# VHH binders against Esterase OVCA2 (ovca2): the designs that were tried, part 28

Target 1, 230 residues: Esterase OVCA2 (ovca2), of Xenopus tropicalis (Western clawed frog) (Silurana tropicalis) (a4ii73)
Amino acid sequence: MAATETPGAAQKRVLRVLALHGYRQNERSFWERTGALRKRLRGRADLITFSAPLLVPDPDAEPGAGDPDSLQDESRGWWFSNPEQNSFDAMEESKTCSGLEAPLDTVAKAFSELGPFDGILGFSQGAALVAIICALKQQGDPRFHFDFAILVAGFKSLSTDHAKHYQQPITVPSLHVIGETDRVISAAMSQELVSHFENPVILMHSGGHYVPACAPQKKVYWEFLDKFLT
Below, E stands for the ipSAE of ESMFold2; O stands for the ipSAE of OpenDDE; V2 stands for 0.75 times the mean of E and O plus 0.25 times the DockQ between their complexes.

## First folded at step 19 (VHH)

Design v5 (from s49 with E103R S107T; framework vhh_gefurulimab; at its last look DockQ between E and O 0.64; V2 from the best seeds 0.00; counts 0 for: pae O 2.8 > 2)
Fold by ESMFold2, look of step 19:
Structure v5 (fold): chain B 230 residues (1-230), chain A 122 residues (1-122)
Amino acid sequence: as target 1 above (230 residues)
Amino acid sequence: EVQLVESGGGLVKPGGSLRLSCAASGFTFSDYYAAWFRQAPGKEREFVSYISSGSYTYYADSVKGRFTISRDNAKNSLYLQMNSLRAEDTAVYYCAKDRTTIRVYGTTYDYWGQGTLVTVSS
């Protein structure tokens, strides 16, 4: 196993990226769902997946229908747009604060216990939280230290109490990944979020609501990430 | 000083049962995920089971339905009940402490016990 073959060539390292899953996912399911992306990023970035703090109830579950041996795979969420029903809908306007203390504490613990991280990535609801974290970092929040953000199927939270986080342009370097046929988070919703970032990089893909990893998409990821290698 | 001390290993016949214990000290045990691993002679250490601070459990496919992980936070102890033991369960069993207080995918264990030997033979 040879180390380097070229004098003067920059040494490469692997970026560490904290990854925030979508609504009703968890650390294991998100790791599985990012498999294709993780393969394409091999040698450039490692994703570290972890679970959101809120259990998401299954309102369609019938008494006695659950499998006790399957309790290990709980659905999780970062916040509820309807706290009285413990539910979330990205298009639901909320008049009352949904409370970000628990999800922000969980992300802060990830930084404290597992950091440092070079970047942060979010999918769907996780991407919406990443945008808020970028705003907090920009305002000097000492819990969050990273150089870039990747927002897959991101959107602007419609909770009134979250609006304060979008009042200033976000200058954190960002890559926004948007699906042309996404029926959960429309391209228009993602473009609304993009409008709050300065100098964003945008990756459009022909697919729906997922984390894309096909060529030529991998080249956009690679070019973005290469900017942060030392 | 973080310490993990396993006990309860021994000789047992195929089909038998054994209960392993792990005494934890030097940290707030109830805040952390904890796990059992095992290592057969000449093989890599392999995952057996973990338990969260919130009572969630996960098992390797090879032990599902036969092994049960549990914890007693008042006694700072982790347990592994092993039933229907097989020859391939012969290994040194290790208790491990997760580095983090949150659920993270993958191996994040920073402290290990010295192990307790389980031998399953006729």
Scores: ipSAE 0.463, ipTM 0.784, lowest interface PAE 1.1, mean pLDDT 86
Fold by OpenDDE, look of step 19:
Structure v5 (fold): chain B 230 residues (1-230), chain A 122 residues (1-122)
Amino acid sequence: as target 1 above (230 residues)
Amino acid sequence: EVQLVESGGGLVKPGGSLRLSCAASGFTFSDYYAAWFRQAPGKEREFVSYISSGSYTYYADSVKGRFTISRDNAKNSLYLQMNSLRAEDTAVYYCAKDRTTIRVYGTTYDYWGQGTLVTVSS
């Protein structure tokens, strides 16, 4: 009686997604903010968060009073729209942006050291960067290998230096998550970014500036991600 | 070969102070996130503190205000100054190196020392 080796339950492939946080966030804060989404994606996708390269000054930090022991969560950013002030505003038109090199190198290192990844996710400023990365990828940048992008509260960068990345339609499969009442990144801003993508999936929610993960959103996430599990 | 060697553990009275050291070889601490962990008897290993390549520091709530993590680049060493020690601080303390140059949320430390025992007792 030949012991029929029960075909080992094919370990369900879990997608790996590199997740880029928003301005003044970091790997920890964004991990916490994506808790609901992570829970919803359990068994389908894992999010990996990491910190942007630039430290954002705390406006309330008194010069010199920084208790080295003050556990202030470091605020991080991907680039500054105002390099002189070390600040970023998504609505600020800037002629000179702190170069994309630092953030791109950081993301590239993440791909290299933490990869491989199936997808990339960005929130707010991170989503704007993800869009640029998508453009670079399709242009043949060898640093970035992934199959899909999720852009939450995305927008088109208003930096003149970044304009070149929006000249061609972006063909990377993409899911855009847009808050109808988002006061930080308006729905209009996100829609503008969407217009630069080919065949985008759009998820609208009634909320503001956050990563939604309610039951209706879950369905859309699952439907989108399932295309890449096959 | 990457090596981490902790030292400085010992017996100390409650309210006392102790400084732990971690000597690194085979890599440069300043290029990586480094952390201290501890494991009390019968408990799981827990996070204590980390320092980034940019010298940003973070502490567990249980040690905040009492412990200070620091690095000496010239000596390629990591330190943990422990003040106002409590009985609950009794544990084997481990230094760890992040496997990557980029800090990610979660447990990404892949190199560990053998640990040094800290006992806080009256």
Scores: ipSAE 0.042, ipTM 0.485, lowest interface PAE 2.8, mean pLDDT 89
ESMFold2 (binder alone), look of step 19: mean pLDDT 81; pTM 0.827

## First folded at step 20 (VHH; framework vhh_7nfr_2)

Design w1 (from q4 with S35H; at its last look DockQ between E and O 0.22; V2 from the best seeds 0.00; counts 0 for: pae O 3.8 > 2, placed apart)
Fold by OpenDDE, look of step 20:
Structure w1 (fold): chain B 230 residues (1-230), chain A 123 residues (1-123)
Amino acid sequence: as target 1 above (230 residues)
Amino acid sequence: QVQLQESGGGLVQPGGSLRLSCAASGFTFSDYYMHWVRQAPGEGREWVSYISSSGSYTYYADSVKGRFTIARDNVKNTLYLLMDSLKSDDTAVYYCAKDRTTIRVYGTTYDYWGQGTQVTVSS
């Protein structure tokens, strides 16, 4: 009686998602903030968080030329809307932003070193950057290869330098997560960004400026991600 | 070829301490973040801790924070995990893992790991 070797349960493919944090966050803080989401996505998608390149000055931080490796707890940003002050405000209209070169290079490096990725996720400022990255990808930027984007509390950058990235509809499959009571990035701001995407999936939640991961949201995440697991 | 070899595991009573070591070779050890991960029986792999390339920064999972200490000796190409106040829930195979990147990251960013060392916490 030949022992029918139970075909080894085909290890279900888990999607890999590069996750970009918001302003004044870092890889650790954002990892923690996405804990609930990560739990909900277990077995479907893994999030990878990494720090933005720019240090956000903390007025309360002791001026210590610390080891770059010790700076992991520091607040980070992707770009500054006010380069003179090394600050960012999503509502600030800026004629001159710190260039996107640094943040894009950082993300590109993450793709190169940590890839391949199936998707990209951004929160707040990170979501704004993800939108730009989607546009660049669509334009044939070889640095960025992924199949979908998740934009949480996304917004359109008000930088004049970034305006060019919104000229064409973005066709990357996208899920937009919008907080109805978000006071940092209003629903209207996020909806404005949504308008630049083709066939976006929109997830509204009643909460504020965070990554939601309750049961209703879970369903939407799963439905969206399952499209890419085949 | 990248090689990671864990050692120092064993049987310990609750409240006890262990020191794990990982000998690294086949790559520039000092250039990479290093991690400890563990896998309990019937469970998935759990991230435990990482240490920066220079050793200046460390981070821990909430489950081990305050009890475990990650350290490294870049001259000896060795990673360490000091485990204090061990609990039954700490029972697992512990793996040393090399990070794929020089970027500060969280998540499944390991490209190599060792064979693991068994840690059993039991009364």
Scores: ipSAE 0.034, ipTM 0.455, lowest interface PAE 3.8, mean pLDDT 88
Fold by ESMFold2, look of step 20:
Structure w1 (fold): chain B 230 residues (1-230), chain A 123 residues (1-123)
Amino acid sequence: as target 1 above (230 residues)
Amino acid sequence: QVQLQESGGGLVQPGGSLRLSCAASGFTFSDYYMHWVRQAPGEGREWVSYISSSGSYTYYADSVKGRFTIARDNVKNTLYLLMDSLKSDDTAVYYCAKDRTTIRVYGTTYDYWGQGTQVTVSS
């Protein structure tokens, strides 16, 4: 049987935001880790989380945790900076990264199958990919249609294959969320990415490597998002 | 014309095993995540398991973990559920279901299921 939705249900406009997780996360863990943000954004925006295409082996995983015959709680990534070891380090300069075809195809499928989306959000490695997607959209890539980007703990990819995406200022409206004590993606790394955007909105917070949603931050998120509710 | 046809159900004793099959047509089977879902009498639908489009990734509900195995054959466009160590509370109609997406998204996303096959576990 078919379970298609009833068309045309009337409701208040709420922005739809596609959300790209960080390295070693997946759709379920990112849903959990964005819980506080999603609560602060209720009535303004819904986040849709999905999994990156690459399986990241967890060398610290305990054998037999969960079902030994299944790949439970899969750690995923968008690309590897070291494809020989299937690993990623944001500070690693590399020509030898896994390509962007698979991650871009996965994001494109999210747009075509779950869209339309008003905006896109990324965390850490996901935010680095969001910046590249903004550049591609700006250059007319038909796969990606959205009005704004939110980049949490974002950074500029150090892969030489990705350098072309930073050659022109990115004019997609953007909110950059930067942790002052982030020990994974330093504030300096995030500020370098910000320098490639025109007219960015910047939210600094005193915390580390996570998606912040405390009371001071909610006003910045709300003011940014309200620009797109027309 | 999406078609899903389950088979392999039946009456089995507790501790027994069954292998369910689901023949799929009308879509590119190898592009989609597939699910098994069950419905016991008087209850809502309970998600049982899913398998990725390639078959490389599987996930199970806690109630069946370690006893059930989901598999697929993308050449024959067939989904399977191997059910071992069956219990009386596994009695239900079992449906295979097509995910509406080709990627893994948080939340319930299946949009088609078959007519189901009855599994009855009793002494």
Scores: ipSAE 0.503, ipTM 0.791, lowest interface PAE 1.0, mean pLDDT 86
ESMFold2 (binder alone), look of step 20: mean pLDDT 82; pTM 0.835

Design w2 (from t5 with S35H; at its last read DockQ between E and O 0.51; V2 from the best seeds 0.53)
Fold by ESMFold2, look of step 20:
Structure w2 (fold): chain B 230 residues (1-230), chain A 123 residues (1-123)
Amino acid sequence: as target 1 above (230 residues)
Amino acid sequence: QVQLQESGGGLVQPGGSLRLSCAASGFTFSDRYMHWVRQAPGEGREWVSYISSSGSYTYYADSVKGRFTIARDNVKNTLYLLMDSLKSDDTAVYYCAKDRTTIRVYGTEYDYWGQGTQVTVSS
């Protein structure tokens, strides 16, 4: 038999995806809540979760109680729609909000210290920030380098300070994941954000406000991600 | 050059207390999350606790929650671990560890740790 070059098994590279949590979550709780998705993406993509910079106050906490263990369950947010109350409401039209300097600096540190990343993923408030980051990247912001975005339960910020980020169509390849029974971010709110993206891929699921990962959804994630493995 | 020096270990009876210290130099201590990690004989490293850069929030492994308290002094560049209600399972070498990043990341790596301080809880 003639000598042939039989290729060995090719090493598959794994996409690295920076993951932005929702309001009142943190790096640990988002890791836990994305467990099913991470299992379905095994071998294709790794998620890296990190915490937003703003501590969200617990409105039920008693002042002066002095329990050091109460510091274990931090709730974090990317920005406040009501900076006087340190609170956020996605349906609130606001003329002012806490600025984006701190959250954008935090995401930029993730890129510089943990990068490179192939993509970015956001859930809820995190997805709203991802959309703004896509617009900034498109305008040439050197802090943000990635090839695609996944926006789960995303929405368009109603803060007037953020309106400038939606003035141009966003051409970053995107997958938008929308829950038909989502009572926190309605499907209509997510579709409004979708309208700002060119050529979006849309994954509808019958569930509510969470990151879906059952068998039918994994095929959509896989087909989307496979476009970036080359 | 980054330096971390642990102290305060020793031999203690069950139910006793110890206070560990870690003197830090060679980096901006107040910008970093800091950790305590321990290693029992014949075992791998076990994460014990972390504290945020300002000291405003803390997190503990379930095995030590309610018994150990992490603290820091950003003026003296010193990390502390107050250990109360010690039991034999707490016997280990305790290491002070510097977080590699300036942000809180799940599963992040430590880039420096000291020589450790031995804690022994006799029966």
Scores: ipSAE 0.508, ipTM 0.795, lowest interface PAE 1.0, mean pLDDT 86
Fold by OpenDDE, look of step 20:
Structure w2 (fold): chain B 230 residues (1-230), chain A 123 residues (1-123)
Amino acid sequence: as target 1 above (230 residues)
Amino acid sequence: QVQLQESGGGLVQPGGSLRLSCAASGFTFSDRYMHWVRQAPGEGREWVSYISSSGSYTYYADSVKGRFTIARDNVKNTLYLLMDSLKSDDTAVYYCAKDRTTIRVYGTEYDYWGQGTQVTVSS
């Protein structure tokens, strides 16, 4: 009687996703903001959040009020549309944007030090950067290895320096999450970005500028991610 | 080879203070986040604090916030934990841990640990 070795329960592979935060966020704040999504993705995908390289000045920070020794909750950004003011506006057309070197280097370090990753997720400014990273990957940049991208509240960067990254269609499998009532990144802005991707999956939600993770959204996330679990 | 050696632990009364040190070698200390982690008897490891590579950024567990101060000397390759207003609940083995990454990550893994130093807070 040949003991039919019960095929060992195939340890359900959990996807690893590098998650890029929005402007004025950081690894912690974005972790918190993605709590609902993380919960929905439990057992299917893990998000890893890390901080952008640029410190964004807090206009409301009273000089000296913060423990000089503890930048406990600083705002971070990936690049500035106005380098002179150390500020970013997704609607600002900038001729001289801070270069992509710093943010790309940071992301590359994340891939190198924390990888491998199955996918990449971006929110707002982070999503814009993810789109650029997708383009670079497609062009053969060895720093970036992943199978899919999730772009929440994504937009096309209006920096002249970034324009070159949108010249070719992006073929990376992508899920675009768009808020119909988003006042920060309009649906139109996100849709413009979508137009640069081949075969994009689009998830529209009725909400504003956040990472949605309600039951209807969950289904779409699962359907998208399940393609990469096989 | 990466080495982390903790020191400065001991017996202290409630309300007392201790200063822990961690001597680091075998890696570029100045480019890494460093952490303190503790393990109480019969309990799992608890994260206590971390400090950025430059020392400009620090973060604390709620349980030690306002009482503990993490610091570093990159010239001496040494990590410190100043512990004030110690409580019985602070009794644990304290470990110095090297962050896996050179970037700021939430929930980062530790790739190396020291042997730990015992801190006992008892009347």
Scores: ipSAE 0.601, ipTM 0.828, lowest interface PAE 0.6, mean pLDDT 91
ESMFold2 (binder alone), look of step 20: mean pLDDT 81; pTM 0.826
ESMFold2, fold request of step 21: ipSAE 0.507, 0.477, 0.491; ipTM 0.797, 0.778, 0.790
ESMFold2 (binder alone), fold request of step 21: mean pLDDT 81, 81, 81; pTM 0.827, 0.826, 0.822
OpenDDE, fold request of step 21: ipSAE 0.573, 0.571, 0.586; ipTM 0.846, 0.839, 0.843
ESMFold2, last read: ipSAE 0.489, 0.480, 0.495; ipTM 0.776, 0.757, 0.793
ESMFold2 (binder alone), last read: mean pLDDT 81, 81, 81; pTM 0.825, 0.825, 0.826
OpenDDE, last read: ipSAE 0.571, 0.556, 0.553; ipTM 0.846, 0.838, 0.830

Design w3 (from s13 with S35H; at its last look DockQ between E and O 0.53; V2 from the best seeds 0.48)
Fold by OpenDDE, look of step 20:
Structure w3 (fold): chain B 230 residues (1-230), chain A 123 residues (1-123)
Amino acid sequence: as target 1 above (230 residues)
Amino acid sequence: QVQLQESGGGLVQPGGSLRLSCAASGFTFSDYYMHWVRQAPGEGREWVSYISSSGSYTYYADSVKGRFTIARDNVKNTLYLLMDSLKSDDTAVYYCAKDRTTIRVYGSTYDYWGQGTQVTVSS
C-alpha cells in the first residue's frame, strides 16, 4: 500500500505590498491607519509601510519649543506643490513643483532593499505617486517591479512637471478605492485618475478620506488580490 | 564585516543612571537608523529606542520614555543610550542594532546587532 504522500500543504503565498502614505503621514502613522485593512488582508497580503523623504514643517511647532522629549511624530511628504513653503495641496496647480527625483529614489530604494513586492499601494498623495510609478514602470523603468497597484483616494497631480506621466494609458492592473464623501480628495478627482488606467477595478465606499476595510470592501480586496495569488 | 560592540553596562541601584555605547564599523553608520533593543531574562527581545540616520529624530518605547535618551555621533560611529531613573524592570541585556534599510520603514528588522551589554538594576 503506497503511502500516498499527502501533497505538502502548498504554503499559501502571501502577497507583499509596498504601501505609500499620504501627505503629513509617516511609516508609523500610516501603519496605524491601515490597521483595519491589514487585519482583513491577513494571510493574503502584507503591507510594508515606509516614510516619504521630505519633512513637512509643523505649522504649530513653535521654533525652539520642541520639548526634546516630545517625540513629535515627524510628518512626511512625497513632494511639495509649493516648494517655497514646503507645503502640498492636491488642488494647487503648480509650475514649480519639487522634483520627483527624491520620492522616486526613495521608493526605488524600498523596492531594492525591502523587495521583492507583488504590488504597490498608495493613499492620497502616495496614491498619486503610485500612479506615476505605474506609468514609469510601463515605460520600462527598471527600478519598479510589481504586478498590481491599489490606489486609495488617488488623484492626478496638477504639477506641470508630472503631466507627462499621464499621456499614455496606464495598463498596470489597478484597484481604485474612492470615498464618496471624501473632502480632501473628491470622488471626482479620483475618478479622473481612474480614467487614465486601463481596466481598472473601482471600489466606492460611502466614507471620507481614509482606507476603508469593512466587510463589503474586504470582498473587493480579496477578489482583486486573489488574481495574483495564483 | 558589520560589527557592533556594546559597552557601558553594569550593576546600578534603582534610580541610578547608566550610559551605554555602541561602536559601529563595517558599514556607513550615518546612512542607517540605529536601534537599542533589550532582552530580559526569560523574555523576548523588546525594542527600546531608535534614532534616525542624522540623529534628528528619536523614538522611545513607552516603558522608557522620559527616562532614556538615544543619541549618536556619526563622526565617531558611535550610538549611545543614556539611561536615567533606572528601574528593576530595566534589567536586561541591551543590544545595539543596525536597521536593515537606509529608509524609514515600520517594523524594520535588524540585520545586525552586537553581543550586548548587561544592565542590572538591583538594590
Scores: ipSAE 0.442, ipTM 0.745, lowest interface PAE 0.6, mean pLDDT 90
Fold by ESMFold2, look of step 20:
Structure w3 (fold): chain B 230 residues (1-230), chain A 123 residues (1-123)
Amino acid sequence: as target 1 above (230 residues)
Amino acid sequence: QVQLQESGGGLVQPGGSLRLSCAASGFTFSDYYMHWVRQAPGEGREWVSYISSSGSYTYYADSVKGRFTIARDNVKNTLYLLMDSLKSDDTAVYYCAKDRTTIRVYGSTYDYWGQGTQVTVSS
């Protein structure tokens, strides 16, 4: 008893990019939120979205307010800055967090089960994890093999447990996407993370906390990605 | 030896209810997203619903929203589909299907399904 779907058509010069969502998102919501970017990247790169391992409680959700046909949508996160409350705040300095074993194992499973990937992309908390993965890859971690990273609204984790990952310059080719009016991850927070990367490409946009894909921005994405098409 | 065995199908009147079960073995059931898929006579396969590995996240095709409920029991390794307000166009063979991956990936495919169970809605 086996069910096999027909394999998709062979890729024609299309990069495969593993995409890590932000705090309180999941694979479906991130797919939807990256729709504009995916449209602009047709023919250059495919994004593959997947869900983080930790369930995030939503204390403000109204009973019965979700889709009447299903259970309430899962909100997921990569780690908690306050493990006592199962919560995360990017500006919270923490001596201890929920650890990285589960999120790194989940990303490693994505590489082993869905790979190979040419690059990795992260948004917000996902971008912070991407930076740590870049450091691990650079140090020879065999789970992670890719050629570039895209970090949207990225920041440096303030967890003491994560500090060791920022001790050496990260040489993975990187594109950092920063919103000038981002009120969740300030431009200053993103620039702090940029300072840990060697030769970063920076895309500034006038907007806030989202994955930008308007026409002026597509040229920067295209030029960055085209360096890895060969 | 992945095995999926559907049961609980049968003949029911329009507006009636039915509960399908799927017994799973040969893999770590609690690690995988699970799906229900159906095939009406002379039609292609239609995805119906999926449920996350923990059971806390579900999704439904528009054609069944508000009428069908997917559930799982990770202790008994069993997947369920509770069907209410059945219509004649729900007549199909219903299949339980295993997701290919242990993580939830948008647009992923299944790699195993069972023999199916017939559901017939007729006056």
Scores: ipSAE 0.474, ipTM 0.779, lowest interface PAE 1.1, mean pLDDT 86
ESMFold2 (binder alone), look of step 20: mean pLDDT 82; pTM 0.836

Design w4 (from v1 with D99E; at its last look DockQ between E and O 0.51; V2 from the best seeds 0.50)
Fold by ESMFold2, look of step 20:
Structure w4 (fold): chain B 230 residues (1-230), chain A 123 residues (1-123)
Amino acid sequence: as target 1 above (230 residues)
Amino acid sequence: QVQLQESGGGLVQPGGSLRLSCAASGFTFSDRYMHWVRQAPGEGREWVSYISSSGSYTYYADSVKGRFTIARDNVKNTLYLLMDSLKSDDTAVYYCAKERTTIRVYGTTYDYWGQGTQVTVSS
């Protein structure tokens, strides 16, 4: 027999939002870290979390197949800013990075296998990739079909290889969520990314590097999402 | 069509060992995460373990850590569960299951179940 569990209600239209996690997260940890947001969006939007393709190495442990006592968490990333060391730093300038073929293929598979999606959401490195996907969609990439983007702690990639994606204004409807005390992705970095979007909606919060969902923020999420229910 | 066939169950004394097998066909076995799930008498289904597509990563429920080992053979399209130090609490029908998608998605979604194999641990 087959068993399946899918979040959401079948009786009322609920937006389906594909969710891209941050560096060193995975589909499970991002589901957990978005718990507060998912609670606030219940009945309005469902988040579907999935894992990035690149394994981020843990130098202290083996990825064992025969060690049942190893509880190694599977950390994933979308790309490396330092491909020689398989590592990523958002403030690292680089002429080269790992390519985008694998992460874009992975997101395309999510659209084909799990779609359709009404929107896309990204956190941190995931948000940086969402911005690139918005640019690709706008240029006619047939793999990506959605109506809006939510970019939490987003930033502009400093890789020279990625610069081409920021040459034209991005017209995909967007909500940008920016932490005023974010010390991983500064508000200035996020605001630089915002400058590449037309008519962005901005949610500023007093917190740091996380996906905010306390009572003051829920109204901004709701008003943004409600535009796409009709 | 997708087919999963479990085997290797039986009656075993506490402390004993069993090796379960699951022969898979009808899909690309090597591109899917695979799971073992069990159902004890009077209980709902309990997730036991998963293994990544290549076999490089495994994860176990707390109730079986240190006693069970999941493995796969991508040439023979076969999934295994090596069970040691069996306890009466391990008595259940054991099923293998295929993840629905080729990408890792939260929600532990299973597309297909085999017929199951009974494991009984009693004195």
Scores: ipSAE 0.461, ipTM 0.756, lowest interface PAE 1.1, mean pLDDT 85
Fold by OpenDDE, look of step 20:
Structure w4 (fold): chain B 230 residues (1-230), chain A 123 residues (1-123)
Amino acid sequence: as target 1 above (230 residues)
Amino acid sequence: QVQLQESGGGLVQPGGSLRLSCAASGFTFSDRYMHWVRQAPGEGREWVSYISSSGSYTYYADSVKGRFTIARDNVKNTLYLLMDSLKSDDTAVYYCAKERTTIRVYGTTYDYWGQGTQVTVSS
């Protein structure tokens, strides 16, 4: 009687996803903001959050009044639309945007030091950067290796320097999460970005500017991610 | 080779203060977040604090917030932990630890720590 070796329970592969935060966020705050999503993705995907390279000045930080006790949470950004003010506005048309070199280098380091990754996720400004990274990957940039992108509250950068990245359709498999009542990044802005992707999956939710992870959204996330677990 | 050497531990009474130091070598100290972690007898390792590469940003565990201050001197390649208002629960071996990556990532991402320095808070 040949002992039918029970096929070893195929260790369910967990996808690794590099997660890029929004403007004025950091690795910790974005980790917290993605708590619901992380919970929903448990056993399917792990999010790795890291900080953008640029420090965003706190407008309210009185020089020197730093209460030593006020754990000033680091506000980070990927680029500035107004380099003179060290500020970013997704609606600001900028001719002089801070270069993509710093944010791309940081993301490249993340891939190099923390990879491999199966996918990339971005939120708000991070999502805009993810779109650019997708374009670069498609063009053969060796720094970026991943199979899919999730863009939450994504938008097309209005920087003239970034315009070149939207000239060709992006073919990276993508999930776009769009808030219908998002006042920071309007649904229209996100939809514009979507138009630059081939065969995008679109997840609309009734909420605003956050990473949704309710039951209906969970299903869409799972369906999307399951394509890459094979 | 990465080397971290902790010092400054000792016996102190409750309410007392200590200053820990960590001498770092074998890597570019100024480009790394640095951490303090501690391990009490019979307990697991507990994260205490981290400081950014430039020293501009610090973060503390709730258990030490308001009492401990992390600092660094990038010229001297030295990390510090000023411990005030020490409690019996602060008794542990304290370790200096280097961030694994040149970027800041969420989670326990520190690697390499020294031999540690013993801090004992007892009446």
Scores: ipSAE 0.544, ipTM 0.812, lowest interface PAE 0.7, mean pLDDT 91
ESMFold2 (binder alone), look of step 20: mean pLDDT 82; pTM 0.837

